# Designs tried in a protein design chat: VH-VL binders against DENN domain-containing protein C297.05. Part 6

Target 1, 138 residues: DENN domain-containing protein C297.05, of Schizosaccharomyces pombe (q9y7q7r449to586)
Amino acid sequence: VNEIPGWNDVDLYPLFRALSIPNILVLFEAALMEAKVIFLSENLGMLGYASQALLHLLYPLTWQGLYIPVLPRRLISCFEAPCSYIIGTLSYFFHMDDVPLDNIPLVVCDLDKNSVSTFGKIVRLSRSLRSKLQAHLK

## First folded at step 12 (VH-VL)

Design m6 (from n7s with heavy chain S105T)
Fold by ESMFold2, look of step 15:
Structure m6 (fold): chain C 138 residues (1-138), chain A 121 residues (1-121), chain B 107 residues (1-107)
Amino acid sequence: as target 1 above (138 residues)
Amino acid sequence: QVQLQESGPGLVKPSQTLSLTCSFSGFSLSDMGVGVGWIRQPSGKGLEWLAHIYWDDDKRYNPSLESRLTISKDTSKNQVSLKITSVTAADTAVYFCARRSYWGTYSFDYWGQGTLVTVSS
Amino acid sequence: DIQMTQSTSSLSASVGDRVTITCRASQDISNYLSWYQQKPGKAVKLLIYYASSLQSGVPSRFSGSGSGTDYTLTISSLQQEDFATYFCQQYHRTPYTFGQGTKLEIK
C-alpha cells in the first residue's frame, strides 16, 4: 500500500491554496493542449510549487515544452520562444509587452490574486466533465 | 463604472509643446497589469497609437514619434499625461486616452470622449 | 510594423441590410485583432476582440470572422444606430496599429 504511490497521492495542495478550482481547470486544459503558461507571484517558492503541481496534474503525461519555474529578468527573451512553455517569474519583473502573442494560446496566472487571463482559444473540457472534475477535487 | 476623460489646450502654436491629461475612474494604476494609452485621430483620418504606460511605470512609444513623446502617470490622482514637443500642423487631431489590462481583452476596452487639439499659427 | 488596411473608406447601406467590413494585415496576426466603433461625439467602443469574441454589452448582430491576414466585421441586420466609422486594430505585436477606418453611411 505505502509502496505504491498513485495520482491520488500527488501533492496538488500548492495550487489549491492559491487558486479556485475553475482556474485550476483552465490551467489543466491549457497544459493538455500544450499552450503557453506563465505563473506570476511575489513569492519564489510559490512559483516552484505551482509549476511542479501543474506538471503533477498531467501525470502520466510528460510536459514536452520549455519548463522554467523561476525566470530571472535577464532571461526575459525566453518568452519569445515559438513553442509551448510553463514559465514562472516574479510579478515585479513581468511585463506582458515582452510576451509575443502567436497561434499558441497563452494563459497568464497571478498566484497571489487567483487571477487567470487567457490569450487565444483554450480547448475546454465539456461542461459535464468540468463539473465532475470540480466535485472530485473537492 | 470605468470612465476616462481627456483634457488639453484646444489650440497650440507650431513649435510649442502640447500637454494632455487623462483623468479616469473605476480602476487604478496601482493594480498589476493595468495601463493607459493615448491614441490620436487627425481630421478625416484613421487612428494612430502614440504611447502607453503601465502600473509599474513601464512605457512604450510609437517608434515614429518617440523622440517627441513623453508619457507619465500620477497613480494617486488617477491621471496619465502625454507631452508632444515641437508640434506642427500634422499634430492637429482628436486625442483619446484608453485603458488596457492583462486581465480581460488585452485591447483598448474603454476610451474617453476625445479632445480636439488644433495646431495653428 | 504590421500595417492594417481597410480597402473601403466608406460604404452606403439601408436599415435591415447585412453589412460586411473587411480588414487585411500585412502579415499573419493569429486572430489578435479587435474591431472598434466610432460615432460622432461619442467615446470609441470596443466591439470585437480576438477576431470573433463579442465584447460585453455589444448587440449580437455584430460578429467578427477571419484568420491569418484577412478579417471581417459583419452586421447581420443594420439598424439606425449603427451609422458610424469602424476600425480594425491588431494587437499581435507592438506597435499596435489601426486600419484607416470604414465609414458606414445609412441611406
Scores: ipSAE 0.365, ipTM 0.777, lowest interface PAE 3.9, mean pLDDT 87
Fold by ESMFold2, look of step 12:
Structure m6 (fold): chain C 138 residues (1-138), chain A 121 residues (1-121), chain B 107 residues (1-107)
Amino acid sequence: as target 1 above (138 residues)
Amino acid sequence: QVQLQESGPGLVKPSQTLSLTCSFSGFSLSDMGVGVGWIRQPSGKGLEWLAHIYWDDDKRYNPSLESRLTISKDTSKNQVSLKITSVTAADTAVYFCARRSYWGTYSFDYWGQGTLVTVSS
Amino acid sequence: DIQMTQSTSSLSASVGDRVTITCRASQDISNYLSWYQQKPGKAVKLLIYYASSLQSGVPSRFSGSGSGTDYTLTISSLQQEDFATYFCQQYHRTPYTFGQGTKLEIK
């Protein structure tokens, strides 16, 4: 119970180490809107840590979509899912031509280069996002 | 600072192979998510996407022309090449190369000035 | 294949006019549409992506609108440098396809 402050600091570290605050906010807003999120890295551990950190930002909300923090090469067709997801994969497997662009917004994040690209409309929920982000800093 | 420039033969005889080179600066094909594509504009027609190649050598072709097209890159020279085999008068066009990136617009955000290629006997 | 149609091939206008150029897709493209400007002797320029998002460095007199199958590029107050040919392009699905262009000429 009294472990929450240390747990919250660890929970956010991978995202703050890899990404700027504006990029983290885009990811958080996308997750709140149940968009599609793709994490890219050449480091398998980073994919897991970043995906888990994003889930922790959502506390007390729980992620209900597809969640595959490390997607193996043979399952690249999972990007075709017509529902929200958080999927991480190694950068050299990934091509945008494998990802259908539909009415569900998509965010693609390269954790190694602090790069985020948005496809579709992500609504800025800055007041709600700010409040929830601040709660996770406690 | 991003610049692309096409170079080609200008005039090509029918049945021969057309070879085009795109030389660029201000970006690299070593960067994840970056690619270069080829688009052409035949006289009296609209623009037609031909092919593009990504940083990791993955290649995509317009299916209607796929059997005649070969795209390749030389990352160290900042060049992308396109070959079109068995050309006919229908291949007479202005040929453009253009950059495409996952990061930003996912559209062709920088283009070369184009090079005219005429196929004539 | 998704066909892109610009029903007007040539349009005459005067400096200061408000101009609209239309583009229709043969099926829903979910706003994955770009607008390009082609001027004689110049490289092609990206103006608009995702139907309505303005590319960096493009003047605010340019705007895009539409959804589904019907899209519009608007120039709110035409300038001398805006006389050019304008193309739409869908990037919803491969093969990526372009409209045939609309040439905007001095009246």
Scores: ipSAE 0.357, ipTM 0.767, lowest interface PAE 3.8, mean pLDDT 86
Fold by ESMFold2, look of step 17:
Structure m6 (fold): chain C 138 residues (1-138), chain A 121 residues (1-121), chain B 107 residues (1-107)
Amino acid sequence: as target 1 above (138 residues)
Amino acid sequence: QVQLQESGPGLVKPSQTLSLTCSFSGFSLSDMGVGVGWIRQPSGKGLEWLAHIYWDDDKRYNPSLESRLTISKDTSKNQVSLKITSVTAADTAVYFCARRSYWGTYSFDYWGQGTLVTVSS
Amino acid sequence: DIQMTQSTSSLSASVGDRVTITCRASQDISNYLSWYQQKPGKAVKLLIYYASSLQSGVPSRFSGSGSGTDYTLTISSLQQEDFATYFCQQYHRTPYTFGQGTKLEIK
């Protein structure tokens, strides 16, 4: 069942509950290349759980960028950071026009609607590897 | 099917306020990340972005025109309006509305056919 | 503001020709560039976004390339319906700005 070490259903459940497997793979690919990741939800708990699940998905790698699973409104300028990050925020104060588009790729994920948008170039896993991972994550 | 249609006065006198309405279908401004913008084109000239408004009433204006522009929406009627105050001949143009979304191309992916507005002598 | 320049305002070509239209930004826009097609009295049509990504429903004879400040739109084999005006647009920073347009005319 847990053929990939460090992965298990409990650790990854928030992502599987919210997102399709193709979208989870996009997030995984983005995190592997140290992109910027923004999670959006109207549910504060979901932001925390999904952010932590993405960290678990990286096993055995550890996240070395900014990590702010629930961004308070007063810290909205953290989207301007010139480095990789995983940031979760409430949908109602998120505006894409305030996020600088630079050479570091960006992924924006709405956990409530299973929606993922990418900005910039995300290095994709090979089709063979993606197919194998997709089958295992079912 | 995403469709947008502009409507406006056709002719407006100098110093008056130009009011434009964009009516659309096939999407909703209730949807998170969805917006509608206005772009204009003077005859024989390029396109100029004016403003856009998002589902949550967040608004962005072209800084060169911001003091004269007001964008607003009526989500229940699937309408976005633009007002331009103190118009001059320089405001004579074809006015387009267009959709923009976080979940699409982040570009203006669907446009209306445009409406001509002439500012009289 | 980022200025977008299409140095060619019009060009003439025949059906079947390969056509290239260029666009230059006044500063690096990191491939956040779109190409649009405009025909009189019709809605503007998005062709290309992020410099080289083809919009859904756009024929594969359209392609985009470039990086940094220099970008191109290529039509590999012109069709009758491709005679139109073509605009580039940057969406890297507000205000979003457009090129002046390149009108593609039939010989």
Scores: ipSAE 0.340, ipTM 0.783, lowest interface PAE 4.2, mean pLDDT 87
Fold by ESMFold2, fold request of step 14:
Structure m6 (fold): chain C 138 residues (1-138), chain A 121 residues (1-121), chain B 107 residues (1-107)
Amino acid sequence: as target 1 above (138 residues)
Amino acid sequence: QVQLQESGPGLVKPSQTLSLTCSFSGFSLSDMGVGVGWIRQPSGKGLEWLAHIYWDDDKRYNPSLESRLTISKDTSKNQVSLKITSVTAADTAVYFCARRSYWGTYSFDYWGQGTLVTVSS
Amino acid sequence: DIQMTQSTSSLSASVGDRVTITCRASQDISNYLSWYQQKPGKAVKLLIYYASSLQSGVPSRFSGSGSGTDYTLTISSLQQEDFATYFCQQYHRTPYTFGQGTKLEIK
């Protein structure tokens, strides 16, 4: 009855299988503040599924930055974009030295290891709101 | 838990090649995002970054020394090596190895104790 | 290349003093700055990363502040074990560079 639209969707399952709820909330908070998000995996399908799942978590908000769920090696310079983005790439091609660290915060997520690293300051939701969302997602 | 230790020749003659080895434990260079670097400090002077190598064999060198440096790793032995060719007295320094990882601080969070290398006749 | 400058090469202080060490970058480094402590014959120790974040196991008397090009390490009440050389380092852009160091000595 009082469910958040899009959060009970089967399309979210790949993200919840790969990541702990606290890590999913970090990604959600990053997307809400229009940060940069990088997904890493050795599985091409997982990059697409996780990127789409993050967009679904934003409903009814729409992502207005760059969106490249599978970035080929030839286009690695896209990390130099001076705007927010959600970009996925194969772990094999990825190197942090290719990613400029600027004033826009960055979150890097390894979907295969449930690992999340943040660069810069991510504005967190209140603890009560995070607890409600965490309970809802279980 | 994480530990690094440098091993070197102590004394090297001018024009020779200086070879250093970093042996480490508590982490692996098979782990994505993990790297090991070399930093040196001449007596009474500041720190100078030399090179580092990552889990995927990506290598970075200080441009001022690049023509003389070779970094390599042996992941199965938990070792990283650095060679410096054609050494002179200016290469006399304490040499450190240190870990750097994408996960955590993205800084040199663990260092070895350092090994002194003296270049003299 | 981004040059890091620690304008004071040595500094004298007494146990219990509040000590401030400064570091200036040649350009904006967006808080991607670390502070290290070095004592002779010992491994270098990371104190602060991202300008103000305290590394695990570092005493709370250490703090970092600053933004843009100007950064500060503060020791709120100096202890005997804090006499050492302190380096800043930027990790905003390669090549990653260190300040020349500030040696903190007993007055």
Scores: ipSAE 0.397, ipTM 0.784, lowest interface PAE 3.5, mean pLDDT 87
Fold by OpenDDE, look of step 17:
Structure m6 (fold): chain C 138 residues (1-138), chain A 121 residues (1-121), chain B 107 residues (1-107)
Amino acid sequence: as target 1 above (138 residues)
Amino acid sequence: QVQLQESGPGLVKPSQTLSLTCSFSGFSLSDMGVGVGWIRQPSGKGLEWLAHIYWDDDKRYNPSLESRLTISKDTSKNQVSLKITSVTAADTAVYFCARRSYWGTYSFDYWGQGTLVTVSS
Amino acid sequence: DIQMTQSTSSLSASVGDRVTITCRASQDISNYLSWYQQKPGKAVKLLIYYASSLQSGVPSRFSGSGSGTDYTLTISSLQQEDFATYFCQQYHRTPYTFGQGTKLEIK
């Protein structure tokens, strides 16, 4: 990935170490269509790395939705927000039933298990673009 | 392969407590996102969701029956239990347990065959 | 609670027929709907999830469609083993609720 001005402090390595390229692409596609994205991990640091990395991948696009890299348990109601968001939270405190499902697609990613679950329809990139991005990412 | 099997008393007297057990294989309640729920079906009627328990022991109940329901799990035995207190004839039904997971269909993708429970004096 | 209505409680059809079963929710459930097949003495079987996604191992003759409040299960060419009761279920929110079922009988 090319360096972006002002993003020298962004480390993509943790995300790419944690997730497979296909899963990263799903997250990327979800973000592109302004879906809801939830990152789960037992490590708070990973949540920060993952969300920041995802935003970096969106360059030159900027995320317009709610952005909460680390959501504490006491604020779990934030998942009820009827808008696009990227939110990270500890796996231990997360329950899918507490997340309202609506017409906005939702992608949930367990960073510790390299697992991605999609709720709703995610607009996929063309095979050509996917291949190109995959080649560029690794 | 995923399998679930319900077991119960078959017959329960009114006002007593009904105890059900779901034994399963092919998956673990140690895995994040996995849960087991109970659904019942009175004769000739539709299905009714009762309760659900997750890997982390989080429990969800149908509000209409919550005061009478207690769901629990024994992860080491691959079992989920449901207790229904103060039963009446209205609780006569076939009781099913079923699996649900965040990382799958997020629906009840595997069911037991059900166990009939009759409430009668 | 979200009410799920299957207006047709029973339906008669013949092998080879195209069969449609409808399900209506009392409110928009955003396609979070599943279809199940129930046969006596057998475990309930998941057929369709998220309104139109075919569960693994389910024959392609089964399909789901719909949006908002109205959903349909379609069997393109009915087979002998398809005679059963079919239920819809919403998992948009708790408590999860089911339709009353549609029994598909042989004509």
Scores: ipSAE 0.603, ipTM 0.884, lowest interface PAE 1.0, mean pLDDT 94

## First folded at step 15 (VH-VL)

Design q1 (from m6 with light chain R93K T94R)
Fold by ESMFold2, look of step 17:
Structure q1 (fold): chain C 138 residues (1-138), chain A 121 residues (1-121), chain B 107 residues (1-107)
Amino acid sequence: as target 1 above (138 residues)
Amino acid sequence: QVQLQESGPGLVKPSQTLSLTCSFSGFSLSDMGVGVGWIRQPSGKGLEWLAHIYWDDDKRYNPSLESRLTISKDTSKNQVSLKITSVTAADTAVYFCARRSYWGTYSFDYWGQGTLVTVSS
Amino acid sequence: DIQMTQSTSSLSASVGDRVTITCRASQDISNYLSWYQQKPGKAVKLLIYYASSLQSGVPSRFSGSGSGTDYTLTISSLQQEDFATYFCQQYHKRPYTFGQGTKLEIK
């Protein structure tokens, strides 16, 4: 095979449009260790597209945690889930105090600001592997 | 460079409303990822978190006191205010304001020196 | 509410000693714990966050450790300026509660 099936440009474009490559790698590392990932944006479509792009980046691995790419305000208690998740919500009503911090690491990504914050320990890929992935993603 | 200072009435009568002001410099509540909170310490007792307010005007209160507390900010004046209604002697304490970091330490990284408020008739 | 207990209210030590202060939570707080230093006439100072991460500008003789419900602040070689009261605080769930403090005094 000449191309990685889950890593085509159209499937990953929402992440590259919104985030720097170093920040995309942090999201990839977090997802590999089954962390909690929160996407924020003022644009509902971006939340869905970015969440789907993260799943494509994981190929051939499948996400086994909670997956709610657009979370409405009335369901904010879903952040309390004691398991890994990928959840997106509008920046407008998100507040960090709604997210309990536990042993599972947390990443908060603001897609509108290219901002990635981590809480807890994220296991980083080797320098060599990160360089290879960075070259592939460019 | 980061500095916070509390001001308050010193003495308040029971059943009245206690009003406190935190004036700060070296940062702004227009800065993303920061907030200001209030903590109190009765004489010889432990610290009790009361409330905090963030740059986006989101407010969080200690649930046991929520019905009596109101926190607000004035970003242009670099001030945060706390009101406590229906005070009793149990509200006598040193009151501190402190900066809370949202993106980094997620803790109170800078504190004021505190102001004593006594509730007595 | 999560109760934070510092079983030792006062501890005597000499300059150069290794000092250990403990904090116990009533339930698992997943390392979301900070240590603070309080001196009379001075502002409270953050020392440690996330159980073991050293705040910027804090001397390396301070360290934090622990997990689950049991946490420790260690001063590896006590200095004159370290005599103070030390508090832990959990920030895992509201209300964010503090320990009652441990006063470190000159022997």
Scores: ipSAE 0.006, ipTM 0.608, lowest interface PAE 9.2, mean pLDDT 85
Fold by OpenDDE, look of step 15:
Structure q1 (fold): chain C 138 residues (1-138), chain A 121 residues (1-121), chain B 107 residues (1-107)
Amino acid sequence: as target 1 above (138 residues)
Amino acid sequence: QVQLQESGPGLVKPSQTLSLTCSFSGFSLSDMGVGVGWIRQPSGKGLEWLAHIYWDDDKRYNPSLESRLTISKDTSKNQVSLKITSVTAADTAVYFCARRSYWGTYSFDYWGQGTLVTVSS
Amino acid sequence: DIQMTQSTSSLSASVGDRVTITCRASQDISNYLSWYQQKPGKAVKLLIYYASSLQSGVPSRFSGSGSGTDYTLTISSLQQEDFATYFCQQYHKRPYTFGQGTKLEIK
C-alpha cells in the first residue's frame, strides 16, 4: 500500500479488520470511478478510520468529491448531493430510502457487518489487476 | 427459506377499517436494512404500492393513500400490520406483503400469495 | 408519480419461442427497474432487478435490458411454466409504481 505524504498516522488496520478484502476492493473500485460511497457504523471512530483508509488506498489519486467522514444527523440532506461523495454516518441515523438513486453508482457499506451493497454499475478492475491488488493487500 | 403470508377479513363494509396482517419467516425485522411492504392489486388491474416499514420502524406510505394508511410491525412476532380506514369499493383488491432489503436487490424479492379483500355492503 | 406503461396487455406465444415484453417509464428511472412474474394462486416472483440483473434462482432464459425510460424483458426460449403475467416496477422514486402487466398466453 502506498504511503500518503503527511498521512503517517493513517491506520489501515481498522478497515481491514472490519471488512473482507473483496469488500474493500469494491469500495476501492467505487472510489476510483468517483461513485457515491456511504459508510455505516454504530461506532463513530470506525467511520473515520474507514474513510481515511479508503482515501489512503487511492493514493496518489486525490478524492475530488464530497468528503464527510462523519455526517451529523442535521446534515442528512447531504445524501441528496448530485455528485460523488464519501460520507460516513451512524447506522441509527441512516435510511436508504432517503438517498436518491440516480445515474451515479452508489455503494453502501456496513462496517459492523462487513456488508456491501451496490446500487448501479461499478466499473471493476480486471481480474488480473484485482488479483494482484488482493494479493498485495493480504 | 423466506416466506410471507397475508391474512385479512375477506369482507369489509364501506367506511369501516380494513386490518391486514403479514406473517413472515426466514428473516427478521431486527436486521438493519430489512423491510416489509404492502402492495395491492384490484381485479384485472396492475399492482399498487401502499406502504412499507423497516427494521427501525421507519414508515413509508404512498402519498395518494397516506391519510388512510397505518403500517406497523411486531418484530417479536415477525408480523407487519396494515390498516386502511374509510374503505370504499375502490379498496377491493388482493393484498400482498413483500420483503425488501438494502442488502439485497432493493426490490420486493419475496412475496406472499396475497389475500382477497372485498369491500361491500 | 412515475407512470409505467406496458403497451402490450396480452401476448400469445408457443413453447420454444423468443418472447419480449416492453416497459416504458414516464421519466428516466436510471435502471432502477424490476420485472416480476405473477401466476394465479402463486406468490409473485422477482425475476430481474436493476434492469438486467437476474435474481438468484431464476432461469437464465430470462434476461432484462434497457436504459433511461425503455426496458425489455426477454425470454429466450419459452417454457410451459413461463405462461404468466409479467409486471415491471420502478423503484427510482416513491411512490413505487408498476406497469399494468403483460399476460403471456399459450398460442
Scores: ipSAE 0.719, ipTM 0.905, lowest interface PAE 0.9, mean pLDDT 94

